# VH-VL binders against Thymidylate kinase (dtmk-1), part 3

Target 1, 218 residues: Thymidylate kinase (dtmk-1), of Caenorhabditis elegans (q22018)
Amino acid sequence: MATDQKRGLLIVFEGLDRSGKSTQAKRLVESINKKSTESGDASSSPSAVLQAFPDRSSSIGKLIDQYLRKEIDMDEHALHLLFSADRFSKNQMIRDNIAKGIDVICDRYCYSGVAYSLAKGLPEQWVRSSDVGLPKPDAVLFFDVSPEVAAQRGGFGEERLETATIQQKVAAVMPTLRDDAYWKTVNADGDLDSVEKNVFRIYENLDREKPFESLEKI

## First folded at step 1 (VH-VL)

Design c11 (framework fv_cemiplimab)
Fold by ESMFold2-Fast, scan of step 1:
Structure c11 (fold): chain C 218 residues (1-218), chain A 119 residues (1-119), chain B 107 residues (1-107)
Amino acid sequence: as target 1 above (218 residues)
Amino acid sequence: EVQLLESGGVLVQPGGSLRLSCAASGFTFSDYAMTWVRQAPGKGLEWVSGISYSGDSTYFADSVKGRFTISRDNSKNTLYLQMNSLKGEDTAVYYCAREYDWGSYFDYWGQGTLVTVSS
Amino acid sequence: DIQMTQSPSSLSASVGDSITITCRASQDISNYLNWYQQKPGKAPNLLIYDASSLQSGVPSRFSGSGSGTDFTLTIRTLQPEDFATYYCQQYDSYPLTFGPGTVVDFR
């Protein structure tokens, strides 16, 4: 065979609601796959897949979705473990795709889980332990958006004090999880096309030759 | 109002090292990605390197990867290009430029600084 | 890497002429293309960004068009100060790449 294949990349998109992270994750996947298809060098397989967490279509994710929509009540420790279980249910699928040279783009990952649980006052060491052993991202793109800009993008919906309070606490906690070795801040105050250009530039320069590792701590 | 001033260009022997500086004024330096573009005498423009507004992400042309390093000091409003293992083909005027909209286009350029690599 | 080509490599024109310069990308770059003007001994100046947007302070006789792989820069009613070298540049992906330039000179 003529060409050696490099491994895929694991890239995680993190940020608050209305930061544009979900839109940018989808745009990156579409851009990678479009370029792969149009190159003529592609095997007609996708070069990237999108994995959103929680996966609301799975059995675990459906239960999480019911809780988030306030259709059921659940102990916060149990909810935290369901979020971790949801991520681990995709662990081998992520590793297999990376080994095949397929990029995996995650819309939220363990950092969201840790930040939300810490914001709710759960014990720090316990919260940080449940996702140890998950694949370590090659990059975490943290979408930083000003509150003013975020407010302009979305509808107000049914906003409650509890939701606003939790979002404020998550905004304070999430940056404390940052590891400058692989976290990159994306200034999300720009228009969608400007943010997309910056995301793709970060993506193109990630090192596929680094060893693919597991998270030892969070 | 926006000004970029390059410095450091000199005659260097092949295999030598050189550090270029770009002093920025008239804008909030830490809000903008920055780039280095070079031009060999009588030749076209060649993009060399770019750096994000925070310094967290850096990018290089294939011709300089492993030899050049880009960095910035936002407290001093200064951009740097560390050039190692210099070759004759690195002879060029080096321009510092500001990237608008996070690298969409280069809206302001310095006057350039000439680097000559010759024995 | 995305390869950029320009046509023609040089052209001779007279004041008052309308000229068109073409830029082609080796792959689809959407509208992520800029045009720059460089006068002898001077730094480049941005003319057009995002394929068709005119930079502030640039005369309206300059216009850009195109998307995907084929782009054009048009200068209507050429003025003496327009004799220069023109470069296209893609910013769809790293490494960023410039076209080889088109020299616009007196006939």
Scores: ipSAE 0.000, ipTM 0.421, lowest interface PAE 14.6, mean pLDDT 84

Design c12 (framework fv_cemiplimab)
Fold by ESMFold2-Fast, scan of step 1:
Structure c12 (fold): chain C 218 residues (1-218), chain A 119 residues (1-119), chain B 107 residues (1-107)
Amino acid sequence: as target 1 above (218 residues)
Amino acid sequence: EVQLLESGGVLVQPGGSLRLSCAASGFTFSDYAMTWVRQAPGKGLEWVSGISYSGDSTYFADSVKGRFTISRDNSKNTLYLQMNSLKGEDTAVYYCARDQWLEDYFDYWGQGTLVTVSS
Amino acid sequence: DIQMTQSPSSLSASVGDSITITCRASQDISNYLNWYQQKPGKAPNLLIYDASSLQSGVPSRFSGSGSGTDFTLTIRTLQPEDFATYYCQQYDSYPLTFGPGTVVDFR
């Protein structure tokens, strides 16, 4: 079989806590779907779905949620594999949506998992291996926010992995994961509308005609 | 029983170098981050340096950055602090301690080893 | 760097007294604060982590409270073995910093 219909895009939003990435991911999904509705039939215009990782509502995600709320402790290797398992549980859903011309917008992906585990001091080669074979994003939008701005956006209920020390450790690891071929930096210090405009500009310039690939390395 | 045993503290001249060691036993050394904390005679505690489980990530206080290096040998259960370009202000008892990486609290400490920098 | 201060610098108390030591951070550190006890000639010992969590094996007469910039360590019904210096330590950001210590002397 062959088809000339445009495929969906896989776009990943990464960044430190309180960078505004979750808000921008939702806004992008809403903007894509609004334009699809305004221009007519979904088959003639892209539509989008949001996938947050970890998916705290799934069986795997509920266990991760308990860890993040400090209700349980877990060996860090086991935790890394649970985060990886959570992503692979959505592997086929992502591929199916892309094949149907539906954009998939991920709030965090394997890069968060690798960065946090490396920041915790887990072995680099092992940490980078567990997410090989996941769909490769067309773009990773890395939300760069100053610590001062991030602190002003915070709320109550500090979870595990939200400490300033772990955020500093994660920030030191992020350059190791960057691939300028498909990673784009978004200046997240601006107001919501300015950041949204920059996100949508990146989105509109992505090439749907490139082959949809799997990650061979992280 | 968890034990941390330090060695290497001696009198050294200003500008000299010294390597401290901390031998760990009673726990899986490679599962824990480690830290060095010092205490000048009659003074309070000062954090010096920290190292991740694998040794791939290291952190330093500004006062020692560029002069000290922290390292570990997980096969020998040993933590090291290489101290170069020593100053009088580096005179202190040096403690190694086990670091709970996510929360950076130090639950087990060695007995300390005294480093004196003087001519 | 985050500067930590402690008050008082020293205090004298009798066995059976209740005492409170305060720790202040120069900026908001949420609850990212630990407390240590150091007896003369000995290494420090962890008492409390995350501002209020009691370390395993530490007597229940020790308690911690506070968030943001102001923290307290309370020792109820002081015992002879509580003669020591007490230090707070923040882990909100690098470099990790300790308070200058509070010396608790028995009268």
Scores: ipSAE 0.000, ipTM 0.464, lowest interface PAE 14.1, mean pLDDT 85

Design c13 (framework fv_cemiplimab)
Fold by ESMFold2-Fast, scan of step 1:
Structure c13 (fold): chain C 218 residues (1-218), chain A 121 residues (1-121), chain B 107 residues (1-107)
Amino acid sequence: as target 1 above (218 residues)
Amino acid sequence: EVQLLESGGVLVQPGGSLRLSCAASGFTFSDYAMTWVRQAPGKGLEWVSGISYSGDSTYFADSVKGRFTISRDNSKNTLYLQMNSLKGEDTAVYYCARGSDYGDYRYFDYWGQGTLVTVSS
Amino acid sequence: DIQMTQSPSSLSASVGDSITITCRASQDISNYLNWYQQKPGKAPNLLIYDASSLQSGVPSRFSGSGSGTDFTLTIRTLQPEDFATYYCQQYDSYPLTFGPGTVVDFR
């Protein structure tokens, strides 16, 4: 590894269903890796990996996936802890990639977990406690989409947590999790290319020289 | 309303080159990943190549790597497959298909009717 | 590469029958599996995505199940238009791979 190489960034994409966050997370990974490949010296250009939560391919994530597809029922406290366990199962992978100078782009993180559990009426302090100690994002990009634009994007309501009632409650809760020191709002009403340009602008201005920290609170 | 129309399939000699086109209509082409899937006569489906919404990322089956290139012109709503160094084994109907989630290859929800490429002397 | 197998390779059935087709992956692919139907001389069409999700416009007699390495497509009360070839396809990793197909023939 080069001695002057900077650390990787942890960037989290949050937002309601149909906000375009998943598409933009993939596009950011693509853009970072494309620029790295075009560079004649890959060691001086960052590369990126995508980590979606829940990771539906893992043992823990498969159980979560069965719940979301309505194949099984589960106590809501148990489900909350499975979501937290899923994130912690990737904790060391995230830290290792950051140390190697590899950017980690997360499609959803602890904020989705907290918001959905609070929307279901679980106790606030308990819900916020299970993800303490996870890596702290350098930035949380919160994708804000108008209800009119979201409705036009289709594919809604097919999973357990995609009801209008839950989405309304999550929309009310998500802003209460915001910390303006590292949360950035992305206006997701624009076309995909304009949103992508704004995402990359935020990404390229993040400070790699700040210490990489752990979450002390959510 | 969503339509994908392939064109360009013809008889080509081994070692030759051919460019296929897929004209898209009825949706915002630039929002979707696109793919080429082929089917040899009497055989099953074989994935050939995929391209991201922007054209920045491309993927290929091992059987075509180094010989085929995939590209798109979002201003013309057109997907292309440039085929070089054609072999008899490339004889197939070539289908154009749309990725179902904007930007994603997860599943292919709309397919063109296919264009036949025959590689023979 | 992830290799996909289907069983049976072909089956004969009558209208009104219920049939089951199995797809197996050479390694764990979670639920990253789709099912397609192809009628003779036509392009494929999507039936099921993410192992069990029914595509809009597809009749409810079609259903998918399974996870990991073992997947099933079930067609209840087979109709004349269901005589076709059925393919499974994984999207866990590149290259994307299809099963060899199962031909559902009229008895």
Scores: ipSAE 0.005, ipTM 0.452, lowest interface PAE 11.5, mean pLDDT 84

Design c14 (framework fv_cemiplimab)
Fold by ESMFold2-Fast, scan of step 1:
Structure c14 (fold): chain C 218 residues (1-218), chain A 120 residues (1-120), chain B 107 residues (1-107)
Amino acid sequence: as target 1 above (218 residues)
Amino acid sequence: EVQLLESGGVLVQPGGSLRLSCAASGFTFSDYAMTWVRQAPGKGLEWVSGISYSGDSTYFADSVKGRFTISRDNSKNTLYLQMNSLKGEDTAVYYCARVFWSGYYTFDYWGQGTLVTVSS
Amino acid sequence: DIQMTQSPSSLSASVGDSITITCRASQDISNYLNWYQQKPGKAPNLLIYDASSLQSGVPSRFSGSGSGTDFTLTIRTLQPEDFATYYCQQYDSYPLTFGPGTVVDFR
């Protein structure tokens, strides 16, 4: 384009079940789009999109969906690669949106995939290699929630990967994936509105002038 | 095969109480969240209540909040709906259903339903 | 509460027809919408989830589309077993809400 144009941001929301991350990801998308509309723009075009992983509507995501619903069983290596393939199926879509100045908010990303597979005992080097080359997030917001607050929030859609044992192992593994250069911890024990305000402050302070990169490791 | 079987629906007087049961088989009950959905005669579907796989979290429609309680016994593969202070407008076929995706409220298998009639 | 509306409330069709049912939410629900089929005297059956994802075992003649506030369910080449009531349901916000249903009757 001949006009000055800032790129979109890639922001990833990670955390355990009942951390409120999915609700906050949606609220951030809504806040960005509302602000865009209220800026006096003649069109109501969105300035942000939500991408949840796994994408259950895709061919790859349908196989993952069948596993999570316990309709099929499969080797854990195969499952790990399906989760990785699901993310790569969105690789070009993410890059295209970022280039157009559209923010992409991901509900889970490669960090969930790596943490869950490591929690299941899969080989570390192999697990960390399959997502190399994906777009690198500008920020990973890790939602840290205390067990008592998580129990109060609940949620009644629970599946295979939500067993207490797996969640505890994931909780132990996820911090090992942290890179303080772009990971930020969100205290998710607060009210939804308080957490939303903190998320938006992080969002507003992200630097759109930094080069958009690809993941070289994890 | 996945099976859900509701029981307990009968004729009750207004202000009365009733407990519905849903017996689950063909899947690991303790791995799934469950829900109750009702349908008044000749009317559409209305969501009533949901419960997490562990039973620690429960949700209710405003029309039943404070009057109904949802619970489960994972050792017996059974879901319950305790209905108190019943009103004529609670007359409906009550379905139990399985929730299959974490954080999404999609109901992939449904029971046959049990009819609750509240005498007016 | 998010109000769901369906159009038409009923339609009459013949085997082999292609039909479209619409569902509208009173506010943006992204793609958080399911479609269910209920045959007379039977429990509902899941057809489509996440607005456009076909449930396992459901024939490919069923398809869903839409996002935001406007959604459609299309049944291509209607079969005798497709005469039923169809419901949309949002899961964007509590309380979960269903549309009033669309009755597809035999002509």
Scores: ipSAE 0.000, ipTM 0.445, lowest interface PAE 11.9, mean pLDDT 84

Design c15 (framework fv_cemiplimab)
Fold by ESMFold2-Fast, scan of step 1:
Structure c15 (fold): chain C 218 residues (1-218), chain A 118 residues (1-118), chain B 107 residues (1-107)
Amino acid sequence: as target 1 above (218 residues)
Amino acid sequence: EVQLLESGGVLVQPGGSLRLSCAASGFTFSDYAMTWVRQAPGKGLEWVSGISYSGDSTYFADSVKGRFTISRDNSKNTLYLQMNSLKGEDTAVYYCAKHYDSWYFDLWGQGTLVTVSS
Amino acid sequence: DIQMTQSPSSLSASVGDSITITCRASQDISNYLNWYQQKPGKAPNLLIYDASSLQSGVPSRFSGSGSGTDFTLTIRTLQPEDFATYYCQQYDSYPLTFGPGTVVDFR
């Protein structure tokens, strides 16, 4: 048995709208917490928290939410920095949870921010610089869904960033952000239970003994 | 056209050092993670080390950890394996291989033979 | 570490035979398994990825199946160029591990 408590994991769920990533992020959090409760041993069983970006309940997130609902207009550079600011507002909370042995599951992270801004034609070096220093994920689960499956899921196109045009451009850009050392592709065309089993397999094989790092570049 | 070419394999004394190189051509080298796999004479394949597309993350088999270093120069389309404190059991053909997606090796070099002997 | 085993260690066959090679993982690896072929004096080449997906350019006589801990590579109607060593490899977790190989020799 280990004498010291293991650190928490930072796991990021990325993908296009309607890929099922938000559902799977919630399912992973629920699965981790259920196992923790059933074990009756807080020191040997991790617990997890869900952090969605943007956090629409915060002051910064409320402003982002108004933009996404088409209630306000904003310069694209200003919007990019607001998304970065939203992530940095959670920086210390993420690090504190990891240090306490609590897993943090993020529904979207800096990769969404970079991909959407690059899809809009903003300068690459500038776009990639604003999230440097954020906690580095232990894993990024990229949800790959066929266009046909995504189109069948309801609610598509109801917000600014959900248009077919932007989704097409993001689909081309997101794979260029891949780092094979910690990115894993999840085939999201399957049923919810099959995808959930694959997500949990990835989760349970992550190495808690690796140093927890900060992003030096995106 | 798409290929990997290893070089640097030679006879080395125990305790010596050697650097292997792998030159990539015909694909965008900077988009792919790379790996080194070795094969001792008459034996099976053994994974040695891996490096992410950016070079920021590296992984090693326990048998080589602390002795071997993997690195890459994306501007030169070249992968390196620096081998220190060589042992007889490091004698093998060393293959460079490209990761497709994240996890399988779809392109392999021809291999370079490293012999560690007195 | 995940230990991989293969059965048989060697197999003698004739052109036209159908052969089966088995790979077993020491723990559940889902479908995170690849198969490689290595001919004498040559580098390995990828045959099958994700347990059952045939690599582009590989003949349809090759097929893979299995999940969890038990996996199978099948070669239907063996051809002269199929006499080689076959390796399975898991990518469920680091370190990546290969099976010891199965040598397919001419009878």
Scores: ipSAE 0.006, ipTM 0.426, lowest interface PAE 15.5, mean pLDDT 84

Design c16 (framework fv_cemiplimab)
Fold by ESMFold2-Fast, scan of step 1:
Structure c16 (fold): chain C 218 residues (1-218), chain A 120 residues (1-120), chain B 107 residues (1-107)
Amino acid sequence: as target 1 above (218 residues)
Amino acid sequence: EVQLLESGGVLVQPGGSLRLSCAASGFTFSNYAMTWVRQAPGKGLEWVSGISGSGGRTYFADSVKGRFTISRDNSKNTLYLQMNSLKGEDTAVYYCAKGYSSSWYYFDYWGQGTLVTVSS
Amino acid sequence: DIQMTQSPSSLSASVGDSITITCRASQSISKYLNWYQQKPGKAPNLLIYAASSLQSGVPSRFSGSGSGTDFTLTIRTLQPEDFATYYCQQYNSYPYTFGPGTVVDFR
């Protein structure tokens, strides 16, 4: 006696490296699924799935992974399109899950793609065009972290896009992509449990009755 | 030198329409989001509407949604606010303000304002 | 909508005084709060952005602090040109909302 009338939500987590966004995305998925299981509902399937971009395990994502690990070099325009192709390779999976009532939590999305390419000096109009038509998030949670807190977090690495220079440029560019109608700021300087509480508060107040749309522009 | 100059504020009867203009100079207009903020006589500031640098994204306060439209002509460095179905509660000084960058965030430069009076 | 409140609604001070104005948001807005000054008959001008960052050209006697829901604007060694109305404004979520203002006068 299951109902399938309510749609899932598309929620995107954005922020700089070391903002804690990946940890919080995982925690939200786990929290949603735990509550679903504990209630003893007719459906025992997970109520949420995690999708990280780039998907380093896919064919496209493995090529991106080689670039990020400095194993190959690539023209920056080609790389930008490869990141867009990676997102579009998941387009139908996202839409199918939403239609089934399964929430999709994305760790990074087109906003990271645009911000990093703009930070590298690629043409603005061209950069913003390649992700048009992707599913539109119900919410983008932007993780704001102080430089001091970010520097203390583990994983400060040697990958290509992890330099202080590129991160500073992305920090300046990412806010220019904000659309206050569906972007929400999360103060990421707090402890993990405090931040998780704020994330869940935003999640529980999202409106499942709104039409699910595609991005007309970015 | 950044300059913003509003025009178009006049006395209008309830139910009437009016278009406000904001002439911008001293910066690359198309690179910056723009906003309208109003202030009723003796009252505080109220955010009304915003538009992205390209004109592709627009936002409205609930009090004006469906009645007002925001637009821009980047070739003329001009911002517009089309106000329809005007009510007495729309009486205010209307300010044009420049966003930090192509998005809103903070308003670093403001025009002098133009007074709109809605009365019979 | 996020509601903003300010206290006090008005205060009287003398040149040379230090004053503090408070602003409270109905829900957490991180650091996404601005402070504006408005003199009678003039447009507002930006003083502080991102809760604590001083806008270029603004005197160092102005400072801001706070995060989450509680914020303060401090003016130390008050000058004659500082008698004005001060507004806080959040930019964490749509619609952007202003506080009701705090009037600072010398009488």
Scores: ipSAE 0.000, ipTM 0.431, lowest interface PAE 16.4, mean pLDDT 83

Design c17 (framework fv_cemiplimab)
Fold by ESMFold2-Fast, scan of step 1:
Structure c17 (fold): chain C 218 residues (1-218), chain A 121 residues (1-121), chain B 107 residues (1-107)
Amino acid sequence: as target 1 above (218 residues)
Amino acid sequence: EVQLLESGGVLVQPGGSLRLSCAASGFTFSNYAMTWVRQAPGKGLEWVSGISGSGGRTYFADSVKGRFTISRDNSKNTLYLQMNSLKGEDTAVYYCARHPYYYGSGWFDPWGQGTLVTVSS
Amino acid sequence: DIQMTQSPSSLSASVGDSITITCRASQSISKYLNWYQQKPGKAPNLLIYAASSLQSGVPSRFSGSGSGTDFTLTIRTLQPEDFATYYCQQYNSYPYTFGPGTVVDFR
């Protein structure tokens, strides 16, 4: 048998600041790669890569980084398109990894882009249009952390989009983007290890036989 | 050692209100999501409502949405179900249950012993 | 809402028998299915979670299998304490829904 391995999965981690999503994304990648190494043939098991958006090391991402660090200002429509461009710059990399059986774990995706731009008052239909055609996630893990628990985790944001006002507006908007067919809520109020085990259970139950699709709408 | 004890079930008239309580002991209450499940006499189980560990997220079955509210007081290790506009169809034993060690998991263990709510004139 | 059905509605069995109960979901729920046991006058007890994972303290004669829409609970070498009502429950999406139950009676 030439191919006993199925396609890779695209899994997106979404949530507010201090939800623990970035920590859990890294932990999932490490867990997948560790289990792959423990198999009798590491190349026959899925491996995983982490893709954070924005990719601050890329040409597009460096410009976004300057905006987030308050080093430059720009029109909000232009910024929205830069975030979309940053995601599309990784479009082929994602598809290639999925085809090779490599899981792609994204820390933020188009849902963050849409939610933050809608929170800023940009037009809804326009905002939802720029990410159409991106790979469709097999799952979006939405990290739901209570305001009380998030406040206790500390590290109040210094960057432009980390203010309480923007975070409150994003918290109201992001649930409206939910599609229960592939969005899963992760209760992020628990300790890191319990959340990690919940994440992995969601991961191991995802259907690799399902066709890999593109986003027709957001 | 982990225990849940419901209380508050009584006979109430249609259109009335009632608050149920669930006292938790033997675990760190605030670390666990909690749920209410009911069972009408001689019938099966029906999920009613759920609440996150902090109380920041709540979920309801369509049959009770707009009439029931779920809340918790983590300082007192107590879960509540406020039931308004009660109907005869709400007559049931009400159980509270814990989402187990993995927070937000959809399985329930342990369960309380239940408290009977009867809605009748 | 996801509708859950169970088959049979009831069955009669003797101690030492092996029995199988089936649960079906109206749409795919992956492995997000639990099995509970309820004895007369008592609260339900978790037997199996995530379709096939045996809850700690539950006897190994209980096992679960299935994924997608079709699931089974098997009890090998039925014991007197196993005469009870069994419920499946999905947790793939809100609202969570239970099957109507299967009554296992002594023959």
Scores: ipSAE 0.000, ipTM 0.423, lowest interface PAE 15.8, mean pLDDT 84

Design c18 (framework fv_cemiplimab)
Fold by ESMFold2-Fast, scan of step 1:
Structure c18 (fold): chain C 218 residues (1-218), chain A 123 residues (1-123), chain B 107 residues (1-107)
Amino acid sequence: as target 1 above (218 residues)
Amino acid sequence: EVQLLESGGVLVQPGGSLRLSCAASGFTFSNYAMTWVRQAPGKGLEWVSGISGSGGRTYFADSVKGRFTISRDNSKNTLYLQMNSLKGEDTAVYYCARGPLRYFDWLSYFDYWGQGTLVTVSS
Amino acid sequence: DIQMTQSPSSLSASVGDSITITCRASQSISKYLNWYQQKPGKAPNLLIYAASSLQSGVPSRFSGSGSGTDFTLTIRTLQPEDFATYYCQQYNSYPYTFGPGTVVDFR
């Protein structure tokens, strides 16, 4: 009995605040599910699911959310491990969806966690080690937005990690985490519809026949 | 520190072949796309070829397409340029550069360059 | 292929001068433009990336601006070490292309 003839894809959306990545992640999920329905998908299950990190609705995520809202203070090592724990709490769910042929679209992943912790000055080797063993993305879509365009999009500066200093440091660190084998750049300066079309072109060209593996390094 | 060191540039007869090497150190080589850029004596810069971090994607300028191949050995931190059917117009200093590719990286620029190796194609 | 042109091809300047170099693309390249400096007998050095972003370690007297097809590199209060050739380079599409260079000579 064939239970998994075509696996799902794990696609991660990364970028700085105001890059539009969260909007595009949601749009990709909606586009995949709409096309599946219109094409006569036999399954009642969705063809794609969205997983945002941190998951602010979970017990772990609620504690992270309090930190981000400046309601509590926390040692930065403890916070880094909470972000890592949040991702690992979804590890089996991701693998199960992929095995069922369901695409998993992640809004942020371990790369954000590592980049923000390194930007805060935490030890590089330790920071890079905590997420080893998570599912390896088929693609990381990095949303490249010019500082001028990002400044015009608004909705920033209220949470702890939304300062210009942290975001400048994260921008410097992010390139050190990339792997050209599966990181793809998305020009995020365009209008929402143009960016959405470029995202979908990348999605359509991904190879479902490659082995699904775990991260051995970050 | 990041270092790139080219080698292999020599005098070659027209129609000959030559392989250039670029030894990289001071960074995780497999995380970066790499590029070859050349400069003919007294002339400007010309992009020649690029390769993704994994080696799975390669790109070439029209002037060298079909004659040159780019490859890398990530276990040895070494970039290669195999040049076949060499012409007088290929005479140049060849630089290797660390450069993320636009479609596989956030920023596509050449932030570190080697010192260059001179290839002369003449009889 | 996207063709890049630079103006002027050469200029003569004195220490303390402010100079502007122009780069033009044959089609829109958004902000996907880099500027490099090359001193005689040396490899190029990255100055500006993404049209206006200053590379780490590059003096603030260098600045870049522009988008689409027209770009400028400005050097304020020219120093002796700034006498060099300057190249723009687009990375909007393959093949990547460089401008022909602008030589900044001592007057």
Scores: ipSAE 0.000, ipTM 0.435, lowest interface PAE 14.2, mean pLDDT 83

